# VHH binders against q04fp6: the designs that were tried, part 12

Target 1, 166 residues: q04fp6
Amino acid sequence: MKELRIGRVINTHGIAGELKIDFNTDFPEQRFAKNSELLIAGEKLVVQSSRPFKQFWLVKFSDHENINLVEKYKGEDIFINERKEPRLSEGEFLVSQIIGLKVIDEKGNSIGEIADSFHTGANDVWTIKKSNGKEILIPYIDQVVKKVDLQTSTVTIELLEGLDED
Short names: E, the ipSAE of ESMFold2; O, the ipSAE of OpenDDE; V2, 0.75 times the mean of E and O plus 0.25 times the DockQ between their complexes.

## First folded at step 3 (VHH)

Design t16 (framework vhh_etentamig_d1)
Fold by ESMFold2-Fast, scan of step 3:
Structure t16 (fold): chain B 166 residues (1-166), chain A 124 residues (1-124)
Amino acid sequence: as target 1 above (166 residues)
Amino acid sequence: EVQLLESGGGLVQPGGSLRLSCAASGFTFSSYAMSWVRQAPGKGPEWVSGISGSGGSTYYADSVKGRFTISRDNSKNTLYLQMNSLRAEDTAVYYCAKDTYRFWSGYYTPFDYRGQGTLVTVSS
């Protein structure tokens, strides 16, 4: 598998197992999110917590609760296995950026606009308000939401049978 | 700068009730869906309830459905969780969460919560 370098451990931070990382990725919050798998010195480590700190990122790994367990990583490069990008842009989207986007189908027909959004236990749910005032609830899954284009303020969806029933 | 401040937790007997509040600032409150997320001692976080920005839609985890009621007052930038028929298994720190779209490796990171949370202990 192809490994992508996302940063380097420049030092430890404090005594509770945090590492100070000089990162070279545009997506540090995503790359160092909880449960992310990172590769350091040939070892696979799972992120327990992370936070921004000045120009750096502080990362703590599961089962690495003190400085003695992480001192060996000083000066090591950090890699991830290269993966497919998320369907939406790699950046952060606020709900306020999504509300009001024009919704079209894959043939270019207008369906409505995004009126609200919410996460359930399994999937994100978006509310589309049609021109007639009716609302459609769609799950955010690959089969339904095909593209989000913030430059043109447009979302392209494929309506599954039954999602827009009378 | 988004800020969320939870309050209303405490010690309550099984079968009792509590109402949690979350004071929000730093964003257009009515434009965002809001949620309550809890973390019990020694467990990972669990989403318990959510409400759309308009308040027109509410959602609940099966573990709390019929017992908890989520509501919001957009004029006061405040989110509420009315908890009835409390059980020992509801003991947790409860966090208020703002919905946000962060995607990482195909995983959706829907919540941007802040604050210390509020502790709810259900014990006899």
Scores: ipSAE 0.000, ipTM 0.138, lowest interface PAE 13.3, mean pLDDT 75

Design u01 (framework vhh_lunsekimig_d3)
Fold by ESMFold2-Fast, scan of step 3:
Structure u01 (fold): chain B 166 residues (1-166), chain A 122 residues (1-122)
Amino acid sequence: as target 1 above (166 residues)
Amino acid sequence: EVQLVESGGGVVQPGGSLRLSCAASGFTFSSYALYWYRQAAGIERELIASITSGGSTNYVDSVKGRFTISRDNSENTMYLQMNSLRAEDTGLYYCAKVYRVWSGSTYRYDYWGQGTLVTVSS
């Protein structure tokens, strides 16, 4: 399969096996998530942990917890298998998966469809487009979003006072 | 494949103006919210302005009244009009599209442009 370049190891970081990566992927958090498989210098490595650091990403691989084991990777490009999709954690969704989901209340009544998602401060906000063309903005919090079911393309919400005001 | 390309940065005197552009491709532009972020020296990357698919806008207090975010769905382009620029506005300006929709204290984003440098100096 075709390998896709997602970054380059520019240096080691500290002594515990972290590598400093200059990444060129739109999905650094997913590509460098725990248990992701990356290819460096023809070797398959499994991510143990990773974190953002300045404009870079720091990555530690399983069985590579010492600087002496990872110095050989300096200057190497990092690849992934092109057919491997990003791994998502519980409660995480691609924006493309959310757009178009049918929104119902806890009684099963139709409210509308998810039209958009944006970030504002600490919370993600979803927009629901009603049949009359108006939009409702809901925060993605447990008090409002009760269930997201991608298999049935349905989101169940509880509207708080003030969220569905005309 | 999502692509975001910023332009319009430059060197300007305090009180001056700049207009940034973000040209987007690889997704249905009109259907998504878009964001402007800034990374200044000594400061973490911060969200400064956002615009929803419906045109609703939001701004961080430090730029409110001075900056205006807008979008042109026919051109697949988002703009940031920056007026009354101050030395504190110096930094790299990025446009972004959120990949995931997780709420809470963990901020999750995946689509970024390369950034455009704005320098406000006398």
Scores: ipSAE 0.006, ipTM 0.259, lowest interface PAE 9.7, mean pLDDT 78

Design u02 (framework vhh_lunsekimig_d3)
Fold by ESMFold2-Fast, scan of step 3:
Structure u02 (fold): chain B 166 residues (1-166), chain A 123 residues (1-123)
Amino acid sequence: as target 1 above (166 residues)
Amino acid sequence: EVQLVESGGGVVQPGGSLRLSCAASGFTFSSYALYWYRQAAGIERELIASITSGGSTNYVDSVKGRFTISRDNSENTMYLQMNSLRAEDTGLYYCAKVTYRVWSGSTRVYDYWGQGTLVTVSS
């Protein structure tokens, strides 16, 4: 585990416990989303709500309902706990990103969900669990896996003859 | 904490058999694919066998028909039954589980490995 700095508290905002954050992340909406755990001054704080404000982000934490409870955080850096993960290139995915994705065919028909992945030599293989409990094994190759859309949590595939038998 | 502990290695004559075990803890065992790798002197660690969460198996050609991978989800244990052992099968055998894996072709890095168990095939 490593702490990653995502911003700094520059001031309070109003009287209801909001903090004004100067953020250092390309993904403030995700980092400051409700229920996110952040570290400030060695304390774990859970985000209750957040919103963009000019060049900054306003964040309110659970159980910090007024200005007097949050003044002590002014000037503190904000961190998250993050495992070291490699930088990903186009077409590269972490196993954690693909397990649970919904699988559809090119016509939009639902096939199942990604349940597992493993390596068999040259090709990686993904396991799809169908609603009836049966499994389909597909190779991670361009002929089969057409699109991986993490934003919609969907994988589009083309089933080659013989992959879905019997 | 994720823990993988291999056992069952030993010294055996050519044509003999051994059964390796991999005891796992610290994760939901039934939800993950698991792997057996081996490391021989002077050779890079190689994938020998794999088993998916649903029980589908795969083997490297050199062991196909001689080795059988299996799992017991109730005991959180994976096995490798090795029959018709050859001198070339000598090596340190590792159990592996993937936590973070980058999909970039055939080259992969596995995050969790056991300590290994030594298999020596000699007369």
Scores: ipSAE 0.012, ipTM 0.278, lowest interface PAE 8.4, mean pLDDT 78

Design u03 (framework vhh_lunsekimig_d3; at its last look DockQ between E and O 0.64; V2 from the best seeds 0.00; counts 0 for: pae E 3.5 > 2)
Fold by OpenDDE, look of step 4:
Structure u03 (fold): chain B 166 residues (1-166), chain A 123 residues (1-123)
Amino acid sequence: as target 1 above (166 residues)
Amino acid sequence: EVQLVESGGGVVQPGGSLRLSCAASGFTFSSYALYWYRQAAGIERELIASITSGGSTNYVDSVKGRFTISRDNSENTMYLQMNSLRAEDTGLYYCAAVYRVYKGSGTYRYDYWGQGTLVTVSS
């Protein structure tokens, strides 16, 4: 299984063994969750606690509850051995879950159905298949996608000028 | 535990056929887009085929008409049927499972990889 770099230890924080981490992961809340195993300097460390700190994360490891025990990790890269599927948090959803959802405007009028999704360098783009068979592309941005409701299988959007064809 | 295991590789003569399998476990297979990559000696790893969770397929030009990617969600297995094999098809073949997670205004990629299976096409 793939070993992934998810960050680097910048410095220690306080005297209780917390490490300040510059992370590079899409799921810091999960990656640094309690009982998570991280690889630092070839050692497996288990997260005891963690919290966000500005643009960083502070992580405390089991059996390393003192600054003297963690100073050696300064500057070290942090790796994970990917073994578990991440769990979705509230409000999070998968690309696969949006395919086929009904698309409506903010007034409740039917626009179409999500037909496809693809990622660009900047944003995800959704293909909406309208009832007349035409397809339109919309960016997944707050200005356009207002609500995704998986319970009602409905996506609420606001079409911007230029996104809708005749 | 998440696992992807490729199999079916081997040595074949030009014009021959192989069928690769990628057996998955430990994750929601049906929610993932699946990919076949290959890496020849001295060449960067390249994407050669993909299949979405919905079953839409895509191929690079060099394998179009010869390779077929498919998935069986009931068996948590992806396949690559390789026909009319050529010497240039030689390489280590990897399977990957990928999905994107929407979190707020952002979309984030999550992926798993196998260890690869070796395909050698030679006379």
Scores: ipSAE 0.423, ipTM 0.664, lowest interface PAE 0.6, mean pLDDT 89
Fold by ESMFold2-Fast, scan of step 3:
Structure u03 (fold): chain B 166 residues (1-166), chain A 123 residues (1-123)
Amino acid sequence: as target 1 above (166 residues)
Amino acid sequence: EVQLVESGGGVVQPGGSLRLSCAASGFTFSSYALYWYRQAAGIERELIASITSGGSTNYVDSVKGRFTISRDNSENTMYLQMNSLRAEDTGLYYCAAVYRVYKGSGTYRYDYWGQGTLVTVSS
């Protein structure tokens, strides 16, 4: 794997070399941590400091400590070098592994099967196709999804009031 | 050597059609949600079409009924069929593949992006 995109420089910030980044990573604190190596416009840059700023992330690079040195990066995408897709740890799973899993409630009653998954602003949402052909949407949150068991191909959920309404 | 490569862009007259392709190398599509974005000069990049790993599609209103997104996991390729093209459809078209890992109550997002293919609608 050569490069993975983690954000875009949308503007400079102040005069001391900070760039304002619109990030597309779920772990910006890790990706923009001090000493992280990032790629912008084909250049390898090392993070000196970073911090959250509204819905954005501000990043300052080593040896780029004034606005004149960083204006050229405005509008550029930010990449990292990654050799492989993340290895799954215990308790982690992919979207493709949940499609087709049987869905039961905590009493063991059959509800349906996972048909799809999509992301909204706050949560992932899973589509469950019921035996009668109707679909229900559930948020991937601890209050609803209680257990994902890939060994038995089963997902256990608790339906909150209103989720099973037509 | 993980990459996405777009192709099929070009110059077309209003009312014409183009088919864009996005091919992946170094990884397989089956676990990925796939997206088409576009960007015109002076305009922010926008998501125009998506297809989930389960095959559900979504479109922005301006292209709904004119554009069709599809995927072929066996060929590691996704497509955007563009019909009834308008001058406003002119721009750079990017494909993206999103790999999500569920852990606890959250997800981790890993993205691959293409470099873009230019579509110009003019007579």
Scores: ipSAE 0.172, ipTM 0.509, lowest interface PAE 3.0, mean pLDDT 81
Fold by ESMFold2, look of step 6:
Structure u03 (fold): chain B 166 residues (1-166), chain A 123 residues (1-123)
Amino acid sequence: as target 1 above (166 residues)
Amino acid sequence: EVQLVESGGGVVQPGGSLRLSCAASGFTFSSYALYWYRQAAGIERELIASITSGGSTNYVDSVKGRFTISRDNSENTMYLQMNSLRAEDTGLYYCAAVYRVYKGSGTYRYDYWGQGTLVTVSS
């Protein structure tokens, strides 16, 4: 079995069967959606309802209507059987689709090409390799990355003062 | 179906070496950042090494200089070369594949895990 860990039960919440989840997935709304099948302590549980709560997610499972039915899950990891890649929606793209794209400024001048990406705490950072071999790093944020055009294989960026240092 | 299968674990004396492999299938391997985690009994999995889609590596201090992560995109396989093994390195080693989807200014993350391979360092 290929299980994906998506969180941990921290505590119960109230007396009506909600569990407080410290999630470690970027997609809690998708992962904890109603009717999702989750695995906790080797049991398959079906989400009846869920909602955000502070930095946590609250999840209630079918047939688990009071605290006495759910206290046993406190401290347990939560998994799903995520066996297939998610289908990309319109306007979504992957790291592999941006590696090698030509980077241009807003006037159309060539800057370089995308060589790599990595995650920092708040946002991804893209490495641009210039024709002279020099690399610059740009944050993946609206202020900097203006357009990704897979049809023309280009990325349009606005270089902030100090980003394109010699 | 996304699969990650670790191999290469075993019993080794302190100071010894092991090479772990993570064979992947069912996804576009080159699109993923790849990770090695380890889990000792009674604790949560901890990250020890990572390698980006572009090949950049990162290590936690406790393994720097001893472990080397690498990937072979043509073989859909990631490796962890572990040298100078210590008792503290004992545990279940998992590979993980993470890819990021860009939408607007947001980045969405998808995580996939292997089943683990056991490494025991004892004399």
Scores: ipSAE 0.183, ipTM 0.533, lowest interface PAE 3.5, mean pLDDT 81
ESMFold2, look of step 4: ipSAE 0.100; ipTM 0.431
ESMFold2 (binder alone), look of step 4: mean pLDDT 80; pTM 0.778
ESMFold2 (binder alone), look of step 6: mean pLDDT 81; pTM 0.781
OpenDDE, look of step 6: ipSAE 0.389; ipTM 0.617

Design u04 (framework vhh_lunsekimig_d3)
Fold by ESMFold2-Fast, scan of step 3:
Structure u04 (fold): chain B 166 residues (1-166), chain A 123 residues (1-123)
Amino acid sequence: as target 1 above (166 residues)
Amino acid sequence: EVQLVESGGGVVQPGGSLRLSCAASGFTFSSYALYWYRQAAGIERELIASITSGGSTYYVDSVKGRFTISRDNSENTMYLQMNSLRAEDTGLYYCAKVTYRVWSGSTRVYDYWGQGTLVTVSS
């Protein structure tokens, strides 16, 4: 499979061809930018305009300016071609890249795996699910996250005092 | 390191104008949508305007026709021109590079915003 899923059409919005997207990408603003090429139901569509709306993203495609032309896309997944992905900034990762990465300490001991990521204001916070089912939260800062290696699917961390205590 | 620095806030009378600036560094500015949020005392921070990497804009209804968002990719700067200001426009204005993601039905927010610039509209 050469296509990356970035969201799903959950509904139409208004009558002028906007689709309401439930997205699963760290960068909806890049993925849904004007002139981006997206794939829905095997069709190549070019973005005319897009904007955030509540927890969703609204997208209008070129030559699809009324509701009757876009109702057929409701419930369909949205894909992009893998090799047309925008360049990430240094130290930035897609959640799809980090979820499931094996977490080890600097001595090579297994801690768990990355289960989630969210932003709290100052830093991203990563959730590590341990083998015993317990979760710990670590801040994405240089003092804690030492190395992210996508080739070996491994993250190396240093646990600061208090992060893994009962 | 990603940095967003707001400026241009101040005290203005009703009906007046202010122009806010957001200077960005540490990322490929032209590739990201950028946002202006507003927070009044005791109220949750709300999105008031956005501009996509392609230049498409969004405004919340309360500011539509009064505020104009723009960007200058050559200067790595985003602007908010605020006209016909009202007392209810008073608050802290934040520029943001904000990413929304729905994960198992829940909304997650990933990104950074600056410390804000204060706008006070009073007679």
Scores: ipSAE 0.000, ipTM 0.116, lowest interface PAE 12.9, mean pLDDT 76

Design u05 (framework vhh_lunsekimig_d3)
Fold by ESMFold2-Fast, scan of step 3:
Structure u05 (fold): chain B 166 residues (1-166), chain A 122 residues (1-122)
Amino acid sequence: as target 1 above (166 residues)
Amino acid sequence: EVQLVESGGGVVQPGGSLRLSCAASGFTFSSYALYWYRQAAGIERELIASITSGGSTYYVDSVKGRFTISRDNSENTMYLQMNSLRAEDTGLYYCAKVYRVWSGSTYRYDYWGQGTLVTVSS
């Protein structure tokens, strides 16, 4: 059965059972809401409470009220059941699915990595960070984005004139 | 708890300037794109400016060259510098973090502040 990764436990926090999560979901408030069911190390855990903390999310699970019960989860990935994801149509992606994808051209040359995305009113725009630290903004249109391959974590693009200028 | 708090609105004459601020807390500010929306009387809320985590910007045509969006990741604050204000810039200005799925037309607004009112009057 398919499970979707929404984050990773990077450490415990304090002594009362909170776990510090490095999350990769666009919906942390909803995914970590009270009574949400999460999967860690093959165990089903129910959220008792959660809160944002710096660049992380802190999560406490029901019946896991102290540090000794949760230390075993350090370094584990956090998953949700696929059936609880929003239904996506063909060509639709969550921001979390595209951030970090490697970008190549149609000849296989490396261009950079997807760093962000935003809506402009006309088209959605993806931000590519090049190895030199510069950014390219590309529109999410068929003329530019040729293939998104989530299995290989790769996006293939064709750069139009004016998109990759210094 | 996620919060967005807008400030800086006021009453100005045409040609004047204002700087809006959006103070954010409760999420990893530096990792997200952030948005300024405007709602004028009788008009749906419209996106006027956005800024990515890396600092790339977008503006609607009506404000290009007059408005400048910026962010300070160390202070968890986004700004909108508004110059050469016109009567049609009057409206309630909101900052937002958008909850997104791409199909070209469907977006959820996950976080809105209370808004800050800008009135440009003769």
Scores: ipSAE 0.012, ipTM 0.259, lowest interface PAE 9.2, mean pLDDT 78

Design u06 (framework vhh_lunsekimig_d3)
Fold by ESMFold2-Fast, scan of step 3:
Structure u06 (fold): chain B 166 residues (1-166), chain A 123 residues (1-123)
Amino acid sequence: as target 1 above (166 residues)
Amino acid sequence: EVQLVESGGGVVQPGGSLRLSCAASGFTFSSYALYWYRQAAGIERELIASITSGGSTNYVDSVKGRFTISRDNSENTMYLQMNSLRAEDTGLYYCAALYRVWKGSSTYEYDYWGQGTLVTVSS
């Protein structure tokens, strides 16, 4: 089990149990979201609510409803457990990163943009939205999807006979 | 630990409304596509509604216009607003989170499931 430090409690705020956090995470809205489990002084605390406040974040924990219950956390560092999500390697992508990419053919001609991706019993299917509002469905297979380039926000495909009739 | 917890189920009369919630913890909620499934007695589990990480929604025809799926990434919660409920909407409602990774020639799916919440529509 590994712990990642995401901030420090610098003060209480008001009398209703809110703590003022000096955070060092790039995503405070996600880290302090409701039901997030945080570690302070070796104790597991569940976020009830949170909100931005000046350069800080205010956090209220379940069952910590007044200032007297949370004063003991002043000056303590805040940690989270290391994630168990799959790690992306070079050349791997979240499907959500692919939605909205521009689609070109092997000759560089513009086809449209990726609008959706859904699973079928045989293969994943990608929906390409053309500029005229029409959609083309392509199977996600090596013969069709040739390259995904997030740096240029483009996907290169090879159109198979019959796909352009949709 | 990854956890999905459904709530909001109950007993309601035909024509009534319920709002289901799916509270998530232990993963980066905003990165996942999220789903509501329904399991009725003696019937296979059915996909009812979905919402992508970007907010695009899809519904099975039988609930289209009556059910609305939504998500709140700041609250790590997904919702299903159910209106104009019918007896055939009775069942266990499950939430699921799908994390799909494309690794060149293959797509790998990692999914998490809740335990379910019971909805009973009866006179």
Scores: ipSAE 0.014, ipTM 0.221, lowest interface PAE 7.5, mean pLDDT 79

Design u07 (framework vhh_lunsekimig_d3)
Fold by ESMFold2-Fast, scan of step 3:
Formats: structure tokens, sequence, C-alpha cells
Structure u07 (fold): chain B 166 residues (1-166), chain A 122 residues (1-122)
């Protein structure tokens, strides 16, 4: 796996070098952020600016200041390197970062460890495996997950009434 | 080249079965949680099933017991086995993928497929 397709150029937009992108990600603001390097038709292009436009994203590249310089990209797919994945926002983690973290309560008592994470359409839910093999499900919300400390591999939670019941 | 490609949609009679596939390329499939969304005409897109990197599954109540989600990490493919299909299961079925955990109110996916149409009619 080398290059990831993140969208397609469907047209130019206006005369100042903007391209209209049909994208396959919910993170267009990160994928098309200023200074991002994208590959189109085998050419490396650096994003100068980008903005949302209806169901599309408009992108302008450095040194491509007019429509005549960008017409050639119409119909081309847009790629990034796999290693150039979008950055994590505040409160976001990779699943691989949280699996295996030790879970403690606010008094420092051990509860278990994070065994899984999934989305339910409302909130992410984490599965905690207790020392006795029993699992509890907690929502990833501020009322329950108080701190995630990757340096100490620890998650501090406050169990709401009923979350540790079968 | 293509990030996520759905297949297996079609036209079936009520009570019939279909198996949808979502083939992934260009990312480390085994690290991602995978999701099936459904969008019917005039209705907002809804999450119907999920499978985590560890294999845990979850379903919306309307499909629970009728649909089964699974994944094959060696083939980079996720499946949705749909049994006992009803007219209300008609819609576009999308696969989505993320390796992220969110605390925010708006959930977003790293990648979406293009959709495959399922029509249940007599």
Amino acid sequence: as target 1 above (166 residues)
Amino acid sequence: EVQLVESGGGVVQPGGSLRLSCAASGFTFSSYALYWYRQAAGIERELIASITSGGSTNYVDSVKGRFTISRDNSENTMYLQMNSLRAEDTGLYYCAATYRVYSGGTYRYDYWGQGTLVTVSS
C-alpha cells in the first residue's frame, strides 16, 4: 500500500486556478490544508489554500495562479502517501493508541484495560476488560472519560450509575 | 488505487437475501474499524452495522438478527450478509472506515465508498 486516493478533480472553478474536488473523506479540511502535498497525474502539488463549496472542496495550488495552468488536471484522481494521513484533532486518538491502556478511577483504583472501541452513531463506545474477564461498555464522553494519558498508558474514568452492571 | 468499493447490491423479493462486499485498498485494513451506512430516499444516512479491528460487532435495532457483518483481513474485505429483507431495507448502502476515536458530537470517517443500491420489491 503506497498511495491513497482521496478524491477526483471534477472541474476548474473560476479563472484564478481553483480546482473543484469530489472527495472520499470526512476530513477534507485536513487533507487539503495549506502546505499539504498531493499527487495529481504524477505531479507533486502543494496546497496554497482550500475551502468548502457545496458538496465539493475547492483547492488552489502554489504556483498555479490561473485556469490555463490547471485545466490539465480535470478528470485526474488525487493521491497522498499513506504515511501522510490526516493529523489527530484534540480529543481524537488512533484505536491502536487506546487498546491496552490501563483504566483507573479518579481514586487510582484499577478497573481493567481497554479491549476495543466502536462507533454507535451517537458516541464512540469503549470496551473495558476487567481482571475477572467481565466486560463493561463506557461511552467516550467527558462525563465518563476524564483523562487519556498516553505517556503513562492510563485512562482515568468516572463510572456513571449502571455502567458496571450486567 | 480505489479506497473502498462496494458490490453485491441488486433487486430482490421481500424475504430474500443479499451479501454486500466492501473491498479496501491503499491502507492498512486490519487497523481500521469498518461501518455500513444506509440511505433511503428522503431520509438521512443511518449507521446500520459496525465491526472493529478486533472483530466486535454492533447493529442498529431494525436489522439486528437479520444482518451479519464480518471482515476478512487477508482479503482486505468487509461483508454484510442481509437475510429476511424487507421493503424498508431499500436504499444505497455505503461502507465507511476509520482508525480514530472521537469525543466530539459530530462523528467523521477517514474514508467512504461510493455506495451500492439495494432494492427490495415484489
Scores: ipSAE 0.164, ipTM 0.567, lowest interface PAE 4.1, mean pLDDT 82

Design u08 (framework vhh_lunsekimig_d3)
Fold by ESMFold2-Fast, scan of step 3:
Structure u08 (fold): chain B 166 residues (1-166), chain A 123 residues (1-123)
Amino acid sequence: as target 1 above (166 residues)
Amino acid sequence: EVQLVESGGGVVQPGGSLRLSCAASGFTFSSYALYWYRQAAGIERELIASITSGGSTNYVDSVKGRFTISRDNSENTMYLQMNSLRAEDTGLYYCAAVTYRVYKGSTRVYDYWGQGTLVTVSS
């Protein structure tokens, strides 16, 4: 079986079950996000919480609430299973499903269509192409993107000051 | 099975050209942004080129005008056309695929990486 090594447990941290990870991934925030499944010593562990700490990442796993339950992982490598793309969950969608969706405001006025999506360090950014060929960049945040409706092929947004002034 | 397999690396003289390919399988390729990273000996991995799901491209300044990234969603393949190669372009070239999914308003990130292909520019 092929597994990708993303780090190593170098020590425990405190008494509440946190492990100190020396990571070798370019996306530690995402790889150690809540509900991620990681493999340590042949065991599947689900992340409960994680945070950056100096040059390391601190990770706490579900059902591992104290130091005595996690000391056995010291010195172990951490892997993820690269073999399988997860199935879409109820209420989850792919970027390819939003490309081409019609964008409307909360009053039903047409703004354009989703042309692209990319990630910045802060958040996802979606590109909306207007009928005149002009593009608007919107952040994928709750303040802006109000609803994604795949059945009607529409995205409802609230334009914040400056977003329509490009 | 999720796989990214790089090919096309090799030895070339300064001023030469190479085309790298990254063949993908086992995931929804068209939904992923695709990246070429480069790692030289003793130096951290750096992002040199990217292409989004919609086809928008970006390059690090040192390769602009010399390298061209492209993708073929029907073949699940990404390419890097490298022209006017320089000694400092020597390194391991990795492809990566990254996507974002929305789940109950939260974003989930999925990233996949190839094993790398060696490019050596030397006389």
Scores: ipSAE 0.115, ipTM 0.506, lowest interface PAE 3.4, mean pLDDT 82

Design u09 (framework vhh_lunsekimig_d3)
Fold by ESMFold2-Fast, scan of step 3:
Structure u09 (fold): chain B 166 residues (1-166), chain A 122 residues (1-122)
Amino acid sequence: as target 1 above (166 residues)
Amino acid sequence: EVQLVESGGGVVQPGGSLRLSCAASGFTFSSYALYWYRQAAGIERELIASIRSGGSTNYVDSVKGRFTISRDNSENTMYLQMNSLRAEDTGLYYCAAVYRVWSGSTYEYDYWGQGTLVTVSS
C-alpha cells in the first residue's frame, strides 16, 4: 500500500485557507502536524498549521493563504504516501534515541532516565525510571518535554504539579 | 526501496485461526512502532493492534484476548496471531510502520503494506 486515506475535505473554513477535514486516522495531531506532506486530488501539499475543531480537524497548507486557493479541494479525499526513511534535520530526534537518556529538570536536578514510551487515547506517555527504582509517567507534550540534547545525553522536563514531584 | 509486504490471509471458518506476517525492508525496522489496521468494504480503517519498539503492545477491545501481535527485529518481520475468529473480523488487514521524530513537537512518518484479505465465513 503506497497511499493511505486519512480523511476527506468536507468544506472550507473561514476565508484564510483553512479546510475542514473529516478524518479517519487514530493519530490526527501527528498526520496533520506542520510540515506533513498530504496528497489531495493528486497534488502534494505541505501542512502549515492545523488544529482540532469539534469532531473535525482544520488544516492550512503552505502557499494556500485564502479560500479561493483551496475551494477546489472540497469533497476530495486526503491521502498520505509511502516515504523513504526520513533524514533527520538539526533539532530532530528519533524517539528510539531518547530511550535511555538522562532526565533532568530545568534547574539541572537529576530525575531519572527514559525507560519506555507508549500511546494512550489522550497522549503519548513516557516512563521515567528514578534512581530509587520508582517510576513516573509523564505526558509527551511540549509543556512537559522541553528539550532533548543528544550531545549531553539529556532530556529536560518541567514536572507539573500533578506528576508526583519530590 | 521501503516496502512492507503482508501475507497469511485467507478464508477460514468461525472459530478458526490465521497468522498474518508483515515483512519489512529498506528501513531501520527496530526503530519503528508497528501496527495492524483492518478495513471492511466501505468502512474506515481501524487500528486493531500495536507494538512499540520497546515491545509494549496494545489492542482494540474487540480483539483483546483473541489476537496477539509480535515482532522479530532480527528478521524485520511483524506478526498477528488471530484465534477464535468471528465473521466480524472479515476485512483487509494492513501493516504499518510508524517512525516518530521529535523537533519541539512530535510528527510521524509511516509506511504501509498492500493489505491481505481475511474472510471468516461458514
Scores: ipSAE 0.019, ipTM 0.354, lowest interface PAE 4.6, mean pLDDT 79

